# Ledger of designs, part 2: VHH binders against Protein Aster-A (GRAMD1A)

Target 1, 172 residues: Protein Aster-A (GRAMD1A), of Homo sapiens (Human) (q96cp6r367to538)
Amino acid sequence: SGRLLINSVFHVGAERLQQMLFSDSPFLQGFLQQCKFTDVTLSPWSGDSKCHQRRVLTYTIPISNPLGPKSASVVETQTLFRRGPQAGGCVVDSEVLTQGIPYQDYFYTAHRYCILGLARNKARLRVSSEIRYRKQPWSLVKSLIEKNSWSGIEDYFHHLERELAKAEKLSL
Key: E = the ipSAE of ESMFold2; O = the ipSAE of OpenDDE; V2 = 0.75 times the mean of E and O plus 0.25 times the DockQ between their complexes.

## First folded at step 1 (VHH)

Design j01 (framework vhh_5j56_2)
Fold by ESMFold2-Fast, scan of step 1:
Structure j01 (fold): chain B 172 residues (1-172), chain A 126 residues (1-126)
Amino acid sequence: as target 1 above (172 residues)
Amino acid sequence: QVQLVESGGGLVQPGGSLRLSCVASGFTFSDEDYYAIGWFRQAPGKEREGLSSISGSGGYSTSYSDSVKGRFTISRDNAKNTVYLQMNSLKPEDTAVYYCAADLYEGFLWSDYDYWGQGTQVTVSS
């Protein structure tokens, strides 16, 4: 199943919001540092068209686990699609593969970011996520995957929404 | 108002072929006006099954479920505002109502398709 995680209007224009989230921006660098992500690399955007581009992020995330591993490695692939001039903004699909966690071969997570321009300095950000299964897990395993994955996803996007709201106030 | 209309279904013998069409109205298939178009099917008493999708701006990215990979091909014609599903080597198990759907990012969950056609019946029997 999927969940809607962010559905908010920010006093930041659509192009600026896109740059904050999907370039190597001071906002993104600061946010990832606040999340305590390490070994962060961002490939450049590439593709045949400005309207269809892809990039890969790799990073290490901390795990709050006194037993076993304290970190995991992530490969995140982002695909960017432009909306037409009627709508302004963009859609970014993200696939997140995590290694160093139990049952890592069973699943991955996916996020969709939708930015819609509403005015010169105003845009809506909608973020939804889902857990995708490569193998059908046992009921207990599925419950464990779902509980841990949603906890992490919800914490991440709650933190992102709060930081965007703070940045909005600083932009005046 | 956005609408999708399927056509091309019918009765065909095993091993035969059909081409389904999905004509869109209320929006255009320009490279920046839609996000994804998918084909789905549902047989009586079964859950809806995703078969194929076409997405991407400027070019396209296609995907297929394992049950139809190699037999079905999705394509689009932007001048006709139409998406096609070419179905070859049809089997009795392919009997279902076939739907096209568009994801224009208006739904609450991005995995949900925003607009659905009425469906077209495909029956594969001798």
Scores: ipSAE 0.011, ipTM 0.225, lowest interface PAE 9.1, mean pLDDT 81

Design j02 (framework vhh_5j56_2)
Fold by ESMFold2-Fast, scan of step 1:
Structure j02 (fold): chain B 172 residues (1-172), chain A 126 residues (1-126)
Amino acid sequence: as target 1 above (172 residues)
Amino acid sequence: QVQLVESGGGLVQPGGSLRLSCVASGFTLDYFDYYAIGWFRQAPGKEREGLSSISSSGGDYTSYSDSVKGRFTISRDNAKNTVYLQMNSLKPEDTAVYYCAATEFYLGSPDEYDYWGQGTQVTVSS
């Protein structure tokens, strides 16, 4: 089932918030460094520039579990849907495939970012996430997948929300 | 702004079936299939209960509450901007006002859905 991770209003315009999160921005570069992601590569956005664009991110994430792998490789595909030309806001779907973790063939994670412009310098960001299963795990495996995945997802988006709040104060 | 209209409610006998429809209009985005749609119900004097949802993944990701799993089926027709709830093996305790709701983010609790229909009454009695 899905969870709502961010549901906050920021005093930055929708276009600027989109640029911070979904371009190769100083904000994104700094945030990923703070998360200790390495080998980060972003493809260009491609597709219909008015309605539908797609890009692929690849990166390595650290894993703190001492009994398992110390890092894992990630392929994240993002699809951007605009609300219309010159409209304030967008929806971005992110599918995150992780390799180098137990049960990697069973699941992947999905995130939806919704940016809605509220005023010239004010926007709402909602982020929800879902764990999606390709194979049906039995209850103990499912519990393990969900406990570890939600812990990581919640930490990531809580951290992102804090960094956005800091960046917001600098722009005010 | 998304507007939702439910239809298909009515009176049925225990063990009967109904199909509810939820038609959407007024998108802020011109693609209905990007919205997650849920079915909810509220019986008199009770809190709103989530029953089933279908994500914006084109109908591949569905969920059901334990009270309706195996009896209800959710589906969507994106060309018609419509979501259906097929209700089989209806019981008196299924009597409630049924609502559809939409959100631009993945599956959430009832309080997280942005857009709600007016509801359609389902009564299961002899």
Scores: ipSAE 0.012, ipTM 0.308, lowest interface PAE 8.6, mean pLDDT 81

Design j03 (framework vhh_5j56_2; at its last look DockQ between E and O 0.01; V2 from the best seeds 0.00; counts 0 for: pae E 13.9 > 2, placed apart)
Fold by ESMFold2, look of step 2:
Structure j03 (fold): chain B 172 residues (1-172), chain A 126 residues (1-126)
Amino acid sequence: as target 1 above (172 residues)
Amino acid sequence: QVQLVESGGGLVQPGGSLRLSCVASGFTFDSYEYYAIGWFRQAPGKEREGLSSISGSEGGSTSYSDSVKGRFTISRDNAKNTVYLQMNSLKPEDTAVYYCAAGWELYFDTSGYDYWGQGTQVTVSS
């Protein structure tokens, strides 16, 4: 019911990879700047335990539209789960709501990041995504939503994978 | 071999100023646009505390802890591969060993910093 966008091993530890992706890190800041995201805000992580926390990001993304709006506002809610004291790694579920686009009330995108510690300086990252519908669109609208959303999702995560590979070289 | 070397510590009277330097070797700051350099300090009997950090290819991303905001300024000279901490309006409670560190963490989680200097003593006289 979704697509696997990243399934790669990096020569960095699981805690380090988590910091790169899920703190307000220099890696994350630089990556978002490359994506041309603006007005970026991050809430602190908070929650009822260290193994279950949430934060909210807001930002503005560019969109391609020759005759209409050139940007859209995004609210991304991330929920972090730890695997437990013995396991290196975590799972982060992300829900992304975009405002200022056609049919914005019909859907949102969901993404699951899985970080698995393989060794002291080695971890696997898996990212999968899906489009979740709040309202049932007609078939032509659904096709438009899916084409545009998957194009954006694939570009974002393939770019992220490449930037993680570059950053891995700095750690070796 | 990555190394960080601090200098510029010393004795100063309350209200005075010092400028700390951190010279890096084995990598260049401007080649690693996501890497951060941070300043930390540790007073006797206390845990290590983060003060300031700087990152980005031209050094445009900075952060400060509340305890030093407005008194300390971080800057970077890419040609000299050096980061500075300008410390003004010094107080006796600023007495500590000051460390520079390099890593991926913009804020002050010490586990996010890969390389550490040996430290330089700053003493603000009582």
Scores: ipSAE 0.000, ipTM 0.144, lowest interface PAE 13.9, mean pLDDT 82
Fold by ESMFold2-Fast, scan of step 1:
Structure j03 (fold): chain B 172 residues (1-172), chain A 126 residues (1-126)
Amino acid sequence: as target 1 above (172 residues)
Amino acid sequence: QVQLVESGGGLVQPGGSLRLSCVASGFTFDSYEYYAIGWFRQAPGKEREGLSSISGSEGGSTSYSDSVKGRFTISRDNAKNTVYLQMNSLKPEDTAVYYCAAGWELYFDTSGYDYWGQGTQVTVSS
């Protein structure tokens, strides 16, 4: 089932926080570089309305595995839902498909980002993640998938929260 | 005019079942004007508690609080512009006013929900 990974208030307005996380921003570029993601491409946002947009990211991630592949390729599809022009905020659904890892055909990961504006220069960010199964693995395989996937997901969002806190200080 | 109307509440014995419905008017659940529809409850003297939510996409993501996981199921019928909460194995502690809400939060924070119904009373008592 899902886990709540970030649930924090930042002294950054909702629109600015959205720009930092979901555009080709200096913040996002720097963060992905710190994560040692390579071969990063971002498609432009596209969709039928400004309140419902999609984009695709592709990138290569490092794998900490002594006995296996040292990198994997990722295709991440993001769907953005705007809260509307009167209330600051958005929700982004992210689906992450990873190739070059054991049992890759069994599962993918999903992230939900919720940005809620609280004041002109103050917003809350909530992020949760879940592992979704396309095929039901045996219990030992499922345990391996979940152990490895949650380790990576938790490290990623812990690092993101830390970098957002640093960027918040620079915005003041 | 945006409106949410709950129905299906009532008096049931412990172990019983109820199905609540939430009908929307003034918008459609497939329009993506709101990311999520959620069910909340409030018992006398307690804070409003989130129970379950469903996203606006077809076959959308669902979330459940630990207190109801395995007993309650959320579903949607876009043709009827309705979201349901199927409640099984009801307990006396499930007694509360149940609210439907439309908003931008999947994780049960009431501040993330813009429109609220008036509520429907559920009483679990022998």
Scores: ipSAE 0.032, ipTM 0.417, lowest interface PAE 6.2, mean pLDDT 84
Fold by OpenDDE, look of step 2:
Structure j03 (fold): chain B 172 residues (1-172), chain A 126 residues (1-126)
Amino acid sequence: as target 1 above (172 residues)
Amino acid sequence: QVQLVESGGGLVQPGGSLRLSCVASGFTFDSYEYYAIGWFRQAPGKEREGLSSISGSEGGSTSYSDSVKGRFTISRDNAKNTVYLQMNSLKPEDTAVYYCAAGWELYFDTSGYDYWGQGTQVTVSS
């Protein structure tokens, strides 16, 4: 099942928040560096419409679990859904495929970012995540996947929330 | 004003099927006013839980809780402004009031949905 990881209001406008998170922004660059991600590449947003676009991120992440390699290659595909001009905000769906880890062929992780404008300089960010299985693993394997994945996911987004909180303070 | 009206609930035997409908008014699925429609249920004495959601017109992304995955299917008809929940292989534990909700988020949390239907009773019993 999925989990809601971030549900917070920031004193940053929706457009600015979107820019921070989903462009090649100094914020994102700094954040990924803090996460010790390396070899980061970002494709430009592209799509058949202004309201529906896609981009691909590739990077290397450190692995902290005792099993397997100490790093892994990641391909993250993000799909952007922009709200109409009246509503503002956006949704970004992210699918994260990690290679070189145990049971990589069993699952991938999916994340949904929801940015909702509340005022000119205020927006809510909701982030939810889930583990998606391509095939059903044994119970023991599933437990292992869940344990390792949620640990990393929760740490990542908790860190993101903290950094966003710091950033909004600097903008005030 | 946004309104969601559910229908299709009823009594069914274990192993049976039901198809719930959620008709939305006050907004259109392709207007981006609300990104997602979700199905929830609440059994007596239990908390409301998310079951499935479907994104707006540009997407069509669907999500399912573990409890219903493989048995329930959510779908959308933009022309009718209706979302459906096809429920197969129903079990007694599926007995609950089923709600549809409109919001901007996925079905994980009820707080992500702003508007709710009145609910429709689904009873699975032999």
Scores: ipSAE 0.100, ipTM 0.529, lowest interface PAE 3.0, mean pLDDT 89
ESMFold2 (binder alone), look of step 2: mean pLDDT 80; pTM 0.823

Design j04 (framework vhh_5j56_2)
Fold by ESMFold2-Fast, scan of step 1:
Structure j04 (fold): chain B 172 residues (1-172), chain A 125 residues (1-125)
Amino acid sequence: as target 1 above (172 residues)
Amino acid sequence: QVQLVESGGGLVQPGGSLRLSCVASGFTFSSYLDYAIGWFRQAPGKEREGLSSISSSGGSTYSYSDSVKGRFTISRDNAKNTVYLQMNSLKPEDTAVYYCAKEDYFGLTYEMDYWGQGTQVTVSS
């Protein structure tokens, strides 16, 4: 089952919010640096139409783990949908595969971002996430996966929401 | 068939309080359906304004309008399939028809999928 992480209105237009989050923008670059992500690569968006696009991100994340790995590599695939090429907003699906962590072959995480334009300089962002299992872990392993994954996901999106609010205040 | 029914509106004096209710049928608020329930209002001669929403999954509450921030609170009772809007410190400018709406988060639509019929709130002496 999923969790709603962000459901907020920002004083930035839908197109600008999309560019901040889903292009190689100064905002995204700065945010990932604050998260201490390294070795970041972003493929260009590609697809049959502007209404259905795909890209791949790769990066290294730090892990605060005294008894285990200190970093892990991530492959994130994003698929972008729009109602039309001029639509005010989009939906982005993200699948996040992490390598170099315990039980990495059991699960991956998925996120859905929904941007809705409300006015020329105002948009709503909704983000939900879920943990998807390739193999069913036994109960103690599942509890560990759930605890660690949700902690990381919630910290990431709460940090993102805070940084978007700061960017909003500079634009207001 | 999804239906939303609002109630709780009425006449109230400035500074008073009202609690609006929105009862849902055709789905349950405790289901994992990736949706939001929101409150909106429309005053005569004005555009429809979004006020606040509450998620189906995380129980998170968000206010969309600075005009009601600190005065209105959204909540839910999943056992009763009901969403509430608690309105405090009411002002004459809060006079409007109040609507409940459901939106699916993860479709390709950007609009509320289902609307209630509305409930009238009038703030006057």
Scores: ipSAE 0.000, ipTM 0.149, lowest interface PAE 12.5, mean pLDDT 79

Design j05 (framework vhh_5j56_2)
Fold by ESMFold2-Fast, scan of step 1:
Structure j05 (fold): chain B 172 residues (1-172), chain A 125 residues (1-125)
Amino acid sequence: as target 1 above (172 residues)
Amino acid sequence: QVQLVESGGGLVQPGGSLRLSCVASGFTFSYDLEYAIGWFRQAPGKEREGLSSISWSGGSDTSYSDSVKGRFTISRDNAKNTVYLQMNSLKPEDTAVYYCAAVYDELPFGSYDYWGQGTQVTVSS
């Protein structure tokens, strides 16, 4: 039930790409602002007994649906796994819980980011996403959840890929 | 690096069965990364086709392409670092080189990071 959203090579080393996406970087701050996310709060990365690093992001997203809420609150939990020193790169698992939307208790979204170092100044970014259900929705409700969620997810990651390509050319 | 070795291919008559094995080695990552393993095949002059996938870890999800659903079964033995593909009711159209592949992503088919060298399956009388 997952979809592959980004599968691209960038002329940026794996460590730099990780810092752009998963630190409190100027790139990340600018990208979230372009998406019109507000009230953004990022916790610091911290280790726990289950994963080596974890952080929580909270933010408000705009909703363009004319017959419904105008914004929603999001809690996103990210877990970071690092590859061995020889390979370079990481895997980040993201769980996104959204409040203030219809059927919010039925589902959440999950993303997996895979960064693999290919050369000193080249890395591959792969992003896959899926919608995960806590309650079994009726077919009409499921169709509405799927339509709206995938539209938002696809728009977000297509914009991210485009902005990463622009940032690659500029070289910070 | 991760290395995958397929075995179990051979010649079999239509309606017969084969079990393919994929032995994985070189999983030496410091932070317990999970691999999904997929089975693919490629016949001469045809595109590579995804057949089945299984998550490496204990909460395993399996998937199958429509062409093999109900006839092929994927399974794993983590203690042996081995993934199996049980192939039943084989047809001449199943003749191909069979590959296993490993990826960090939990996708049924798509971009896989590590590939084996393949094992030939021939279904003919």
Scores: ipSAE 0.006, ipTM 0.164, lowest interface PAE 9.8, mean pLDDT 80

Design l01 (framework vhh_lunsekimig_d3)
Fold by ESMFold2-Fast, scan of step 1:
Structure l01 (fold): chain B 172 residues (1-172), chain A 119 residues (1-119)
Amino acid sequence: as target 1 above (172 residues)
Amino acid sequence: EVQLVESGGGVVQPGGSLRLSCAASGFTFSDYDLYWYRQAAGIERELIASITSGGSTNYVDSVKGRFTISRDNSENTMYLQMNSLRAEDTGLYYCAADLEFYWGSYDYWGQGTLVTVSS
């Protein structure tokens, strides 16, 4: 099931917010470095139209696993939608596949980012996430997956929201 | 167009009560899930209560048993009854409605109503 993680207004325009989050921006580069992500690669956006684009990110994340590897590899596929090329906002769907964690073959995580322009230099960012299952886990396995996955997701997006708020203040 | 207008905030002593209202227009109120959010100084905006179109409610742990969310579909209004108020409840309260659009869901915010709990 899903959870709402960010639902906040920022004093940056929708196009600028999109560039910060979904291009190879200084903001994104700095944020991923703060998260200690390594081996980061971003494919260019590509697709049939400006209103339906796709890209793939790959990176290595640190993990807190006392009995195993201290890192895991991630493949994240992002799909961007717009109503039209002039639309004041977008939706980005992200599917995150992680290798090197317990029960990795059972699930993946999905995020939806919604950017809505409210004024020239004002936009709302909404982020919701869900855990999606490829195999039906037993209750105990599901509890473990949910506990660890939500902890990581919540930490990531709380950190992102704080960094966006800092970047907003520096722009003023 | 969608509009949400909060009211009912004010200054109360610890242990007091307030009832917040959120008047909605511009959408089919009865079809949507509705939310109360709180923004306190130095704290990020947080979801504190929700009510589904079917009337099911949910609360953040810090307000369970003290706050009650309700809706009146005939009046296009949502309420938050706040009892046993604490200093930590001080903040700007917003109502929101999740509207599904072609590309996903967007929340619509009202302008907020200020609640101050002080002795």
Scores: ipSAE 0.000, ipTM 0.106, lowest interface PAE 15.9, mean pLDDT 81

Design l02 (framework vhh_lunsekimig_d3)
Fold by ESMFold2-Fast, scan of step 1:
Structure l02 (fold): chain B 172 residues (1-172), chain A 119 residues (1-119)
Amino acid sequence: as target 1 above (172 residues)
Amino acid sequence: EVQLVESGGGVVQPGGSLRLSCAASGSIFSIYALYWYRQAAGIERELIASISSGDSTNYVDSVKGRFTISRDNSENTMYLQMNSLRAEDTGLYYCARYEDLGFLEYDYWGQGTLVTVSS
């Protein structure tokens, strides 16, 4: 099952919004620093065309678990799709694998970002997420995974939405 | 550069069994529905089996009860267990993944693996 986390229009063009979110942009660098992510490494985008590209991100995230580890390492694989080289938008699929947390072998998270250009300086961003299971956890373990994962996912994307809103005001 | 690679095809006697594998690289497939197609001489490529991301399965009537589709998301691999094989099961077997991202359609196909049922 998936959840819709962002569905908002921003007063920035689709190309700029894509650059802000999916390049080594000042916006992305600042946002990840605000999230207290460390050891951030972004591979370059690569693929057979501008319409189908892939990259890998690695980083360390803080964990607010009072009885467990204080940080975890993440490998995030992103695949970018465009309808054409000059399309006013894109779709990015992210697969997020976290190590150093309880039950790490049971699940991973997936995010889909959809950017749609509406005008020269106006685009819509939609983000949806899913928790995917490699092994079926017991009901109590599943409840714990779901509670903690959705809390983190929702906090991350609500924070991102707020920072994008701030950035658009400064750019206008 | 998503690749689907089939394996496990071969020559088998009528009534025999084969297990086909479809390995995915360059992309994870656990969130996608996956499909097995067959292309026999003189007919169009037909969908014979499917499995959803939630493990719901569907089969064409001609293989129902004889073939079993399954997936191992930890290995990014899909399988087709074929039992009680018949001469009409001879053909090239392709695995496929269809993705509709709203405004963008993307299909992935393997190269095919040959299954020959002969006495």
Scores: ipSAE 0.000, ipTM 0.100, lowest interface PAE 16.5, mean pLDDT 81

Design l03 (framework vhh_lunsekimig_d3)
Fold by ESMFold2-Fast, scan of step 1:
Structure l03 (fold): chain B 172 residues (1-172), chain A 120 residues (1-120)
Amino acid sequence: as target 1 above (172 residues)
Amino acid sequence: EVQLVESGGGVVQPGGSLRLSCAASGFTFSSYYLYWYRQAAGIERELIASITEGGSTNYVDSVKGRFTISRDNSENTMYLQMNSLRAEDTGLYYCAKEFPLYGEDWFDYWGQGTLVTVSS
């Protein structure tokens, strides 16, 4: 089962919001730096049409624990869909594969971003996430995966929502 | 500042019992999932028991029926009652509150550990 993490209206247009989140924007670079992600690479968007594009992000995330790894590597694949060049929004599906964490072979995380234009300078961002299992973990491992993954996902998107609100105020 | 302090470890013979304690401060104890982990020499740490804020418990198969996790919210203390101890239970035991898989704050959630040695 999934969870709704962001469902908010921002006073920026859908195209600007898309550029902030899904291009090599100053907003995205600053946000990832605030998250202390390192070794960040973003492939260019590519695909058979402007309305169906794919890209890959790779980066290193910090993990602070005394008896385990201090970092993990992430490969995030994003697929962008839109109904037309000025359809007033888009959907981005993200699959996040993390290596260097406990039970990494059991699961990965997926996010769906939905941007809907409401007016020239107003758009809604909806983000939902789910944990996808490659193998069913036994009960204690599943408890650990669920608690830690949702904690991390919720913190990430809460942080993102706050930074978008700050950027919104600066653009107005 | 978050602090977790384990105690109760020691040397015990096979078949014996020990009760471990984890005393917590610096956070709202009653609001968090809490965990006991075990680290044996040459082996990665493993989660052995958990307890939710509501008191529901969970265990790895190797300790199920022998170990009991509990919490006392009035004392800000979590316990692990260990019965029918085996040589394979030897290790450093430490407690943790829930941690994110992402971010920098995870080590603040770990105690210093208490050593359990099961030997004849």
Scores: ipSAE 0.000, ipTM 0.105, lowest interface PAE 17.9, mean pLDDT 81

Design l04 (framework vhh_lunsekimig_d3)
Fold by ESMFold2-Fast, scan of step 1:
Structure l04 (fold): chain B 172 residues (1-172), chain A 122 residues (1-122)
Amino acid sequence: as target 1 above (172 residues)
Amino acid sequence: EVQLVESGGGVVQPGGSLRLSCAASGFTFDYYALYWYRQAAGIERELIASIYSGGDTNYVDSVKGRFTISRDNSENTMYLQMNSLRAEDTGLYYCAALGSEYTFIDYGMDVWGQGTLVTVSS
């Protein structure tokens, strides 16, 4: 089942928060570097409407494993939904496919970001995630997948929330 | 049944005024951000005005100073007062609500009206 990872209000408008997270922004570039992601490529957003766009990110992530490969490759597909070109918020769905980890053919992860404008200079960010299964794992394998996946997901989004809070405090 | 119903559309001459209403049934407006969207034939639906739960408002540049959005939570109704109407204001006007009380999984599922037609022509 899914888990709520971020549910926080930031003193920054919804459009600015969207630009920080979902454009090729200095914030996003810096955050991914802090995560030690390498070989990062971001395709441009594309679609038949500015309110329904898709892009693909590819990158290499570090693995904290004392034996074996110390990195894995990721393909992340993001779909953005907006109410209109000047909307006070958006929803972004992300599907993350990872290669170079145990049981990689059993599952992938999905994230939903919701930005909701509360005032001109105030927005709420909510992020939830879930693990989706392509194959039915037996209970011990499922427990291993979930323990390792949730650890990584929680670390990533807790780090993101901390960096957003820091960026907010630097805005006067 | 959860729904939004628009009213007040019609035909008006350039320079005229109209007041649109958006009434909710099956839910309350408390904590909702409320929006007016406009769609002309062959053009993307655009956000023209918003009012947040705290009362702050936003407008697209083309309607600033001419349109006023307001809400009455006790009557579960939102309004759009449209003054100094121009031919380019012609279109279907939709109201929408996005609530902070929805769970994260439900945020993509807004309550939308069916639209009301505004024609500025003579």
Scores: ipSAE 0.000, ipTM 0.168, lowest interface PAE 10.6, mean pLDDT 81

Design l05 (framework vhh_lunsekimig_d3)
Fold by ESMFold2-Fast, scan of step 1:
Structure l05 (fold): chain B 172 residues (1-172), chain A 119 residues (1-119)
Amino acid sequence: as target 1 above (172 residues)
Amino acid sequence: EVQLVESGGGVVQPGGSLRLSCAASGFIFSDYALYWYRQAAGIERELIASISSGGSTNYVDSVKGRFTISRDNSENTMYLQMNSLRAEDTGLYYCATYDEIWSGYFQYWGQGTLVTVSS
């Protein structure tokens, strides 16, 4: 049920990579704009621990459909687990709920980001994703959900990996 | 800076009891799972007990019913109560915590505390 989408080393330290992906960073703002996401809001991170925090993102995504809706609304909940003050890295779990698409009540998507510090100014990013079902769809509906969801997920993370590779050159 | 400090080791006779402590600092103790490892001479370290952030415990079969792991989040301390000690329980006991990413771990270790079970 899960797929590995990114498993790459970047010449960016673990803390900087975390800041780029999981703060209101210029990198994140630029990346979401490149994806043509609109109406973007990010809640502040909240939690009683530096090592366990949660935030909510809301945004509108474009949909290419000549006979259907042109956009959908997304609510994404992120939970961040830090590995302590001397550890290089974190884990972020993301749950993505999309509204305004066919069969929206059947499923949501989940992503797990793992950042591992390897050396000063060097980290590995691993991203895996899965489609989670609230209702069991019959086979034709499941095929449609799987085809459309994986296409979107793979395009998003391929684009992210490319932009991270570009950004690391500017950090040198 | 993450630090783990073990204490409570010593020499006991078979059938005796010891209580080990692991004092932690430098991280939010309540957010982390904690582990006791044991190393005998010439043998690799073995995980013998674990406790999750939520308090769920696990034990290797050789110590089930004899050892009890516990934690006190208000004191940032983890304990291992060892009862009915046997000669094969002799070894260096290490406290550890870590975050798993994939199949690997970044491990934080204490220095160890020696337990000797002899007549």
Scores: ipSAE 0.000, ipTM 0.136, lowest interface PAE 13.1, mean pLDDT 82

